# VH-VL binders against o58714, part 2

Target 1, 254 residues: o58714
Amino acid sequence: MRVDLNSDLGESFGRYKLGLDEEVMKYITSANVACGWHAGDPLVMRKTVRLAKENDVQVGAHPGYPDLMGFGRRYMKLTPEEARNYILYQVGALYAFAKAEGLELQHVKPHGALYNAMVKEEDLARAVIEGILDFDKDLILVTLSNSRVADIAEEMGLKVAHEVFADRAYNPDGTLVPRGRPGAVIEDKEEIAERVISMVKDGGIRAINGEWVDLKVDTICVHGDNPKAVEITSYIRKVLEEEGVKIVPMKEFI

## First folded at step 1 (VH-VL; framework fv_relatlimab)

Design e4
Fold by ESMFold2-Fast, scan of step 1:
Structure e4 (fold): chain C 254 residues (1-254), chain A 123 residues (1-123), chain B 107 residues (1-107)
Amino acid sequence: as target 1 above (254 residues)
Amino acid sequence: QVQLQQWGAGLLKPSETLSLTCAVYGGSFSGYYWNWIRQPPGKGLEWIGEIYHSGSTNSNPSLKSRVTLSLDTSKNQFSLKLRSVTAADTAVYYCARGPSYYDILTGYYFDYWGQGTLVTVSS
Amino acid sequence: EIVLTQSPATLSLSPGERATLSCRASQSVSSYLAWYQQKPGQAPRLLIYDASNRATGIPARFSGSGSGTDFTLTISSLEPEDFAVYYCQQRSNWPLTFGQGTNLEIK
């Protein structure tokens, strides 16, 4: 049984600390590196790619909306042509730093509002996938487990890694409960570990209303933006290894 | 669990400034957008504005010139000032919790509300 | 700003009947639409978010559907406590806007 652990990294904002990226790199297999539009800049991108290289962590692009003020979390209505080229631009920018370090890109995981909008807007999803395909047909798209986006990507010839969130409550339809709802974010380390085991071993989780949600688990999103998050990530990896789950980069089994 | 308690003067004369404060108990104050929403008697709801822990604000364009939002993180409180009031500003005013900063676009809905404050503007 | 128009303004029904409430947006809001219930003298209560997801603690008789510009809130079998004013709200564009409300009253 194999799973990938991914984390969003190289994000420059008021409280960003490079030292926390160094800590979380010890526990993940895939790094989603910000491409300078929602967060990051050329120096941060280069340093994050190099840090991933030093820790034998695979690098992927983390493109978002052009919204530094809102950290890529505000919705923007894009034409298909805009979405396609915005993705190509950001992936290409990160690739330049990967290439300078002697690395290839493994994957693309859209950030924030773009990630969520793709789940709802088929035209947007297709345009983003076209942008990825324009760059490299072998890149893996990381998207919400069992989403329509995953089906569209596969139909268009792009590989997909189905992503799950152990620290987020699910709606019965397989989408995430918005933050700010009671119970939307799970903070207890032991509860998160139990959820991870359920997802990996049982192929699903109980939604916020108690109904079962089937999940395909290729990659698990983990956090490293503060010391508590790093502790939880370390614990998730430990629990998975103790259960006999192999933690490997998604490229090894996708 | 999370409770919002609000207070402020409820009777105003035209041209005066409305001042309301909301305190958050039983949950995290930091990391969320805090909102003001009003409801004129017998009418629907109108969003006034939001404030984030950093002090960043957004207000309804129709009210922006008259609205000031502020925050006191040491007390877990946020406040609304609405200047130059008229009879059209007569309404029940509510404070409400919006999403976290990182989830603005995954859900901007109001899960916890204050009890409401009736503000009457009359001569 | 996006204008939300709710219909009917008033809906008179009896307990046990199905209620269907409509909300129409002046431009597409995708699925970024919520429904609230408000009883006299109380703050609104969130029922449905992102068009079709029930909020925590909301009974199964409440359901939401729709996308783009046309949305529906359905109460499959009315209970006495369901008679209230219902509001829709969009989060697709700023400023956030609400509909004018539908008053669900006992016949």
Scores: ipSAE 0.000, ipTM 0.432, lowest interface PAE 15.3, mean pLDDT 87

Design e5
Fold by ESMFold2-Fast, scan of step 1:
Structure e5 (fold): chain C 254 residues (1-254), chain A 119 residues (1-119), chain B 107 residues (1-107)
Amino acid sequence: as target 1 above (254 residues)
Amino acid sequence: QVQLQQWGAGLLKPSETLSLTCAVYGGSFSGYYWNWIRQPPGKGLEWIGEIYHSGSTNSNPSLKSRVTLSLDTSKNQFSLKLRSVTAADTAVYYCARVRYSGYDYFDYWGQGTLVTVSS
Amino acid sequence: EIVLTQSPATLSLSPGERATLSCRASQSVSSYLAWYQQKPGQAPRLLIYDASNRATGIPARFSGSGSGTDFTLTISSLEPEDFAVYYCQQRSNWPLTFGQGTNLEIK
């Protein structure tokens, strides 16, 4: 069995958080690099791409809403034309830095509120997918496992990596319990590891109400924004390897 | 199919404890979040709190210090206790069901209980 | 906490007319908004969830739209039984909150 480990990176400005990006880079296979709209800037983007190159980690674009103050976590109403071109712009901006380092982009993973809004708004999802296709039809879209977005992307001819979250509670319909709700975020290292094994070995997880949710596991989202998150990510990789799971970039099996 | 029936004291004096119970008929008690919501006269709805069949609870921060939620799984019942009542606690109180935490919409409601706090 | 503001407070219309009810959130709730109908002496009834999805048994004349901070409930052609108080509710953040209501009354 093959799985990819992805993390959101390059979300600092200047010197902040770059040291933790270096640490988490040792444990992941895919880096979702902020494109300067919710986080990052040209210097941070170049530095993050170089770190990924040095650690043999694949680079993908992490586009979001144009909301630096809210880190892309606040919903914004976009027309389909705006969404399409905002994605094309951000993917192109990151590609410039990847190309300068001799790299190609592997994937696109939308950030924060944009990622969540796509799950609910089909017109938005189609527009974002059109923006990706305008750039490169061979890019992989990272989106919520078994979501309507995944079906739409496949219909439109875009490759999909089904993403799961071991540290987030699921609703029975396969969506994530919103942050701020009791039980939405799981913080215990051992519980997160057990959830990872359930997802990978059993093809699903128990939702917050106890019902079973079927999940396709192409890539697992992991965090590195603080020392505890890095420790959890290291542990997730260890338990997966001990179970005989091969940890490889999504491009090797998608 | 599913019915929620509620009962409890309708008249209270300031400083007393409000106690209401809701019973669930015609459907499963397990796997759902059981909620209390109130409506003061001439005002909108205010969420009080929830209890899951495991006994886990969450309450509105504005009421948390005074709210106790409990359940009796053998009877398919859940209860609200609100301590130290004042005239501001006068309201119609409803019990209601949420199917999933994170999908917090109230699909079944009890009939409501008018609670009046007066001296 | 997220504050939901409904407008107008009272809407006076006749059967057959279109009703448009608004709900504004103090911060983004994405699409995590529901609408309820309450008739005198009755508990509220769920009409719309996640901004635009009709609950089971709700007639097609009821529709919801909006996202972020601005939401609308539309009743395309009012029936006599539709005159009631309508509430919006968000599930984006704890605590769960409701709007103060719009009273849809017959002219």
Scores: ipSAE 0.000, ipTM 0.414, lowest interface PAE 13.7, mean pLDDT 87

## First folded at step 3 (VH-VL; framework fv_relatlimab)

Design f1
Fold by ESMFold2-Fast, scan of step 3:
Structure f1 (fold): chain C 254 residues (1-254), chain A 119 residues (1-119), chain B 107 residues (1-107)
Amino acid sequence: as target 1 above (254 residues)
Amino acid sequence: QVQLQQWGAGLLKPSETLSLTCAVYGGSFSGYYWNWIRQPPGKGLEWIGEIYRSGSTNSNPSLKSRVTLSLDTSKNQFSLKLRSVTAADTAVYYCARGKYSYGYYFDYWGQGTLVTVSS
Amino acid sequence: EIVLTQSPATLSLSPGERATLSCRASQSVSSYLAWYQQKPGQAPRLLIYDASNRATGIPARFSGSGSGTDFTLTISSLEPEDFAVYYCQQRSNWPLTFGQGTNLEIK
């Protein structure tokens, strides 16, 4: 059994935050690098790509809404043409830094409100997928496990890595419970580890209302934006390895 | 070896609150869901609810308005309170451990507590 | 809620015989079905989980099969200690539910 561990990186500036990126990079196989629209800038993008290279971590683009003030977490209404070209632009921008370091891009994982909006809006999902295809048909789209987006991407000829969130509660329809709701975010390290094992070995998780949600696990989202998150990520990797799960980049099995 | 030991008042009058406690010995309290299940005399099993180490709970909709689940991680104990009891709540009550990797199947059970609700 | 119906209500057999117990769900539960054994005055004991996996310490004579709505617990050669009440349970949907039980008794 093979799984990828991904983390959102390059989303800040300053030495402290770069130090956290360095720590989490030791435990992941895929880095989702911010493209400068919700977070990051050219210097941060270059440094994050170089850090991934040094740790043999695969690089993917992490495009978001043009919303630095809201960190890409506020919904924005985009036309299909806007969505398509905004994605192409951001993927191309990150690719410049990857190419400068002698790397290719592995994947694209949309950020924040864009990621969630794609699950609900088919026109938006198709436009984002077209933007990725405009750049490189061999890129892997990272999207919510068993979502309509995954079906659309596969129909359109794009490879998909089904992503799960061990630290987030699920609705019975397989979407994530919004962060503001009681029980939406799971913070206990042991509970998160047990959720990871359920997802990988049982193929699912109990939704917030107790109904079973089937999940395909290609990649698991982990965090490194603070010291506690890094410790949880380290623990997740340890538990998976102890259970005999092989942690490899998604390109090795997608 | 893991053991669950439970205790609480066994005889109640209608309208009173049932209170039961379960203690976990010989094993870790973390990493599991802690459940209450009841069995009326001569009948089958009914799931009441669960609590995780973090304090998150889920309960049977038929009982949700009357059920409160709590835990004390320092003592490795978890508790059930069932309000406004009636004769229909007469049952043997069990605490049980559910392992996450099993997806809510119960591998260890308490000895059971007979609760009788009578006037 | 998902209703589990067990049959027969009572099964009378002799030691050494094969026992076959059925559990039917009102809706598909995929393979998310467990079996328990309960003796008088005791708590239930987990036998089988996820339709066909034996729990730790359960003898090889116990086996489970089925998927969707129809499930079977088989005891290949009854021992005296196997005469008890058996319950099925589903984890596919909330609330978790159990069957009404099958009483396996000595003929």
Scores: ipSAE 0.006, ipTM 0.508, lowest interface PAE 10.4, mean pLDDT 87

Design f10
Fold by ESMFold2-Fast, scan of step 3:
Structure f10 (fold): chain C 254 residues (1-254), chain A 119 residues (1-119), chain B 107 residues (1-107)
Amino acid sequence: as target 1 above (254 residues)
Amino acid sequence: QVQLQQWGAGLLKPSETLSLTCAVYGGSFSGYYWNWIRQPPGKGLEWIGEIYHSGSTNSNPSLKSRVTLSLDTSKNQFSLKLRSVTAADTAVYYCARGKYSYGYYFDYWGQGTLVTVSS
Amino acid sequence: EIVLTQSPATLSLSPGERATLSCRASQSVSSYLAWYQQKPGQAPRLLIYDASNRATGIPARFSGSGSGTDFTLTISSLEPEDFAVYYCQQRYNWPLTFGQGTNLEIK
């Protein structure tokens, strides 16, 4: 059994958070690097790509809405043409830095509100996928496990890595319970680890209402934006390895 | 085989804090959600909240601001604190085990503790 | 929150008779409904979970049926020990909620 661990990076401010990005790199196999629209800038993008290279971590683009003030977490209505070209622009921008370091891009994981909007809006999902295909049809799209987006991407000829969130409660339909609702975010290290094992070994998790949700686990989202998150991430890797699960980049098995 | 035994509280005045403890005997504390449910005199049951053996909690939104759930895994015990009580909090309080693998139904219950909030 | 309404509030029957208790949900709870029995001075006892599954140790005369918004608990032939208050409970949405109860009493 093989799984990838991914983390959102290149979104840091100050030396402290840059150090945390370096710490979490030790435990992940895939880095989702901000492309300058929701977070990051050319210097941060270059530094993050170099950190990934130094730690033998695969690089992917993390494109978002053009919303620095809201960190890409606010919904924006885009036309299909806008969505397609915004994605192409951001992927291309990150690729320039990857290429300068002698790296290829592995994947694309949309950020925040864009990621969630794609699950609800087929036209948006198709436009984003077209933007990725315009750049490179061999890129892997990281999207919500068993979502309609995954089916659309496959129909359009794009590879998909099904992503799960061990620290988020699921609705019975396989979507994530919105942040801010009681029980939406799981904070306990041991509970998160048990959820990871359930997802990987049993192929699913109990939704917030107790119903079983089937999940395909190609990649697990982990965090490194504070010391507690780094501790949880290191623990997740440890328990997966102890269960005989191989932690490898998604490109090795997708 | 599993038994839950609870203790604490009794008579409280408005504004005081209710404190109840439940001990688990004869079975595993791990892998289950440990719950508190209450029943006002002559009324139905109301779910208060749950705590997983790891310490993670969920509470009824109507009570969340006043509820604190905790556990002591070394003693196989879990506890409820309910702040700022009023006469509306008068009820029999039960602890109960929620089955992890099958969702949230209550297969073992404590004996109940009558809490009266008056004067 | 999901409101569960039980009917009748009181059901008066004799031993040997069939009892039918109803629970109606304000919105669909799929099959995520349980039934409990409570005797005076005692904690509730789980009878049925997921609408139709008998809990361990529960006699075959107890059965549950229904899905969506309408559920029924049936006791095929009442024994003296079956006279008690019965509660339904949904676990479809948070918070978990119970019905107001049906009091099954001897006629």
Scores: ipSAE 0.000, ipTM 0.440, lowest interface PAE 13.3, mean pLDDT 86

Design f12
Fold by ESMFold2-Fast, scan of step 3:
Structure f12 (fold): chain C 254 residues (1-254), chain A 119 residues (1-119), chain B 107 residues (1-107)
Amino acid sequence: as target 1 above (254 residues)
Amino acid sequence: QVQLQQWGAGLLKPSETLSLTCAVYGGSFSGYYWNWIRQPPGKGLEWIGEIYHSGYTNSNPSLKSRVTLSLDTSKNQFSLKLRSVTAADTAVYYCARGKYSYGYYFDYWGQGTLVTVSS
Amino acid sequence: EIVLTQSPATLSLSPGERATLSCRASQSVSSYLAWYQQKPGQAPRLLIYDASNRATGIPARFSGSGSGTDFTLTISSLEPEDFAVYYCQQRSNWPLTFGQGTNLEIK
């Protein structure tokens, strides 16, 4: 079995970066780099791409809503034309920095409220996918495992990496329990590791109500936004390696 | 400005395959959905299917088993093949551009091709 | 599939009068409804998209309104060139569907 580990990075501004991106980069195979709309700026984008290069980590675009105040976590109603061109713009901007460093883009993973809205709104999902296809049909879309978005993307000709979240509770329909609900976020390191092994070896996880949810696991979302998150990410990698799972960039097997 | 021009066989016998081609001039072929829509004499419009420049297709479930959509991006052309035609397939066939900025409505249409299926 | 029902089937009016055409959906299409005009021997022409937005080049006398299941196309003062068949279309659900048409004819 092969699996990719991805993390959202480059979500700092100017010189106030805490250095946690450097730490998490040691344990992941794919970096989702903020494109300057929900977070980041040209200097942070270039620095993050360079860090990924130094650690042999693949770079993907992490486009979001144009909402610096809300960090891309607030829903915003976009027309399909807006969504399509907003994605093309952000992917193109990050590609410029990747190209300057001699790198290609591997993937696109939408950020925050945009990621969640695509799961619910098929018009939005199609528009985002069209924006990616306008840029490069060989890019991999990272989206929620077994979601309608994954089906639409495959039908439209994009490769899909099915993403799972070991630190988030699932609803029985395969969507994530919203943050802020009791039990929505799992913080215990050992429990997270057990969930990772269930997802990878058993092909699923128990939902918040106890029902089984089947999951396809191409990539696992991990965090590095604080020292505890980095420790958990390191532990996830260790546990997967001890179980004989090959941790490689998604492009190696998608 | 954008112009769609279509051609193909207009007179068919039952059981034959309808083949129509549409060429796009004066605008971008990439980034749009390219559609086929038909209209039987004296009746309303029926959507047949769509193709995106990536090759993704979607077809009306009532016609899906008989419809093949294809594209040639080097020529800015897309084509419809409808198998096993019957008299019920007699209609004017239109190609049309589906513009996402108009909520997937049809802003440009070909001139139409009358297809008659008769013994 | 979503069925669109247009009424009346035929509307007979004189130039200068106001025309009101109805389109009803079998289930909610939100605002995802368009109107087309078709003259004999011609391809349809887009008039209104997303219930109320006029397409490029469409005269101000054409307006659309409605949401959910009930939609209206209004022509405020008919010109001779407005006598044609009008179709509504939804994009809320697959397959895309059209109404059966309203024939606007000279009285």
Scores: ipSAE 0.000, ipTM 0.411, lowest interface PAE 17.7, mean pLDDT 87

Design f13
Fold by ESMFold2-Fast, scan of step 3:
Structure f13 (fold): chain C 254 residues (1-254), chain A 119 residues (1-119), chain B 107 residues (1-107)
Amino acid sequence: as target 1 above (254 residues)
Amino acid sequence: QVQLQQWGAGLLKPSETLSLTCAVYGGSFSGYYWNWIRQPPGKGLEWIGEIYKSGNTNSNPSLKSRVTLSLDTSKNQFSLKLRSVTAADTAVYYCARGKFSYGWYFDYWGQGTLVTVSS
Amino acid sequence: EIVLTQSPATLSLSPGERATLSCRASQSVSSYLAWYQQKPGQAPRLLIYDASNRATGIPARFSGSGSGTDFTLTISSLEPEDFAVYYCQQRSNWPLTFGQGTNLEIK
């Protein structure tokens, strides 16, 4: 059994957050690097790519809506043409820094409101996928496990890594419960670890209403934006290793 | 070794509330889901619900409007309340431990409590 | 909900014989099936989990097999203490469900 651990990085605005990126890098296999539209800038992008290289972590683009003030978490209505070219632009920008360090990009994981909107809007999903294909058809799209986006990407010839969230409650339809609702975010370390094991070993999790949700687990989203999040990520890796799960970059088994 | 002991009232009238408690000895609440399962006379087993040490609960959709699960970590106990009972709720009720990592299989069980609902 | 159908309802055998008990699911449960033994007046005892894994302390004569919709519990050579009711359980879909049981009795 193989699984990838991914984290959103390069979203730093200060020394403290830069140090946390360095810490979480020790436990993950894939880094989703902000492309300067929801977070990051050229210097942060270069430093994050270099940190990933030093820790033998694979680099992927983390494109979002052009919304620095809202950190890419506010919905924006885009035409298909806009979505396609916004993705191509952001992937290309990160690739320049990866190439300068002698690296290739492994994957693309859309950020925040863009990630969630793609699950609901088929035209948006197709446009984003077209933008990735315009750049390189061998890139892996990281998207919500068993979502319609995953099916569309495969139909269009793009490889998919099915992503799960151990710290988020699921709706019975396999989507995530919105953060503002009671029970949407799980913070207890032991509970998160148990959820990870259920997802990986059992192929699913109980939704917020108690119904079973089937999940394909290629990659698990983990966090490193504060010291407790780093501790939880470290613990998740330890628990998976103790269960005999091999933690490897998604490119090795996708 | 882990041992579960349960208790509660066995004879109820229709419309009353069933209350059962299970005490855990020799083990921690951590890493396990704590479950209630019932068995009507001459029938198979029916899962009622579960609770984790954080207080997070799940219950069978067929019973969810009537079920309340709680725990008391200071006493190592967890409890079931089933409201508005009818003759259909007559069963032997068991508490059980759901294993870490597999949560849905039950490796330790209480002795069972026969609950009879009659008018 | 997934319905589990166990057959036969009653199986009459003698000590030393092989017992084969079946559990059929109304839809695929992959390998996410367990077997329990229950004696009169006692709580169920876990025998097999995930179709074929023997639980701690369970004798080697008990084995499980199958996947998808068809599952079998086999007792290679019956001991006197094996005469009991056996239940299957699935954890593939919510809610968790059990079969109606097979009563293994002395011939």
Scores: ipSAE 0.006, ipTM 0.449, lowest interface PAE 13.0, mean pLDDT 87

Design f15
Fold by ESMFold2-Fast, scan of step 3:
Structure f15 (fold): chain C 254 residues (1-254), chain A 119 residues (1-119), chain B 107 residues (1-107)
Amino acid sequence: as target 1 above (254 residues)
Amino acid sequence: QVQLQQWGAGLLKPSETLSLTCAVYGGSFSGYYWNWIRQPPGKGLEWIGEIYHSGSTNSNPSLKSRVTLSLDTSKNQFSLKLRSVTAADTAVYYCARGKWSYGYYFDYWGQGTLVTVSS
Amino acid sequence: EIVLTQSPATLSLSPGERATLSCRASQSVSSYLAWYQQKPGQAPRLLIYDASNRATGIPARFSGSGSGTDFTLTISSLEPEDFAVYYCQQRSDWPLTFGQGTNLEIK
């Protein structure tokens, strides 16, 4: 079995998180690089792309809402035309830095509130996908495993990587439990590792209410925003390798 | 307990090069940013630059053309060279550890070195 | 660069009183703000990091609050050793910058 590990990177201007980004790069196969609208700027984007190149990590765009103050975590109502062109703009901006380093983009993973809104709003999902297709039909969309977004993307001719979250509780319908609810975030390293193995080997996880949720696992979201998160990411990779799972970029099997 | 000790020349003439070294005791060198910060007499603090264990550096744009930061991992030491000094470079210079876990704040500082630039 | 403005420049109080020190940023620094105490002839001492987290060994009377552009350092009941210069520092954007300082002096 083949699995990709992805992490959100380049989400702060200047030097904050540079050391953490360097550490997490050792364990991932795909980097979701902020495009300057929810986080990042030209210097951070260039540095993050260079770090990915040095570690043989594939680069993807991480476009978000135009909300630096809220870090892209606040919902915004966009027209389809706005959504389409906002995505095209952000993907193009990151591509400039990737191209300067001799790299191509592998994927697009929408950020925060945009990622969540696409799961609920079909018109938004279609517009975002159109923006990606306007740029490059061969890009892979990273989206919530078994979501309606994945079906729409496939229908429109875009490749999909189904993403799972080992450190988040699931609702029985396959969506993520909101962070404000008790039990929404899993923090124990051993529990996270057991969840990863369940998702990869058994094809699912127990929802917060105890019901089974079927999941396709193309890519696993991991974090590197603090030392404990980096340790958990390292442990996830170790456990997957010990179980015989091949950890490779999504482009190798999507 | 982590301790930073620094040393270097205290009196310089205009156009000379300032050279300071900081040694780290009682703690890991890896995983931290190692910083230089200065304080002119009667004024506030000014960040000079940082070096990570990998050798990657960032410097204050106002000083970048004159600053060289270096690292000796075998000795747990890091150094600052500031070229072409003027009277405006007169300050107490501090080395400091930037912790990467929360906003890269400075949790340990050297004792400080007074550098005077005068003819 | 981000400019940090501290107010007041000088604060005169007596032991036992509550001190409130302000730091305002020219643009959002999120929660990436620290507070330092400096006594004459000494290096600065870290008090608060990430806006509200107390550093190891710092007494409970020190507290920090705020986010974005407006931050406060509060000392709930002043002790004689608390009369010093206080600096705020942002680590949200490059280059790192400090405020000009607030001198807390005994009345």
Scores: ipSAE 0.000, ipTM 0.393, lowest interface PAE 18.3, mean pLDDT 86

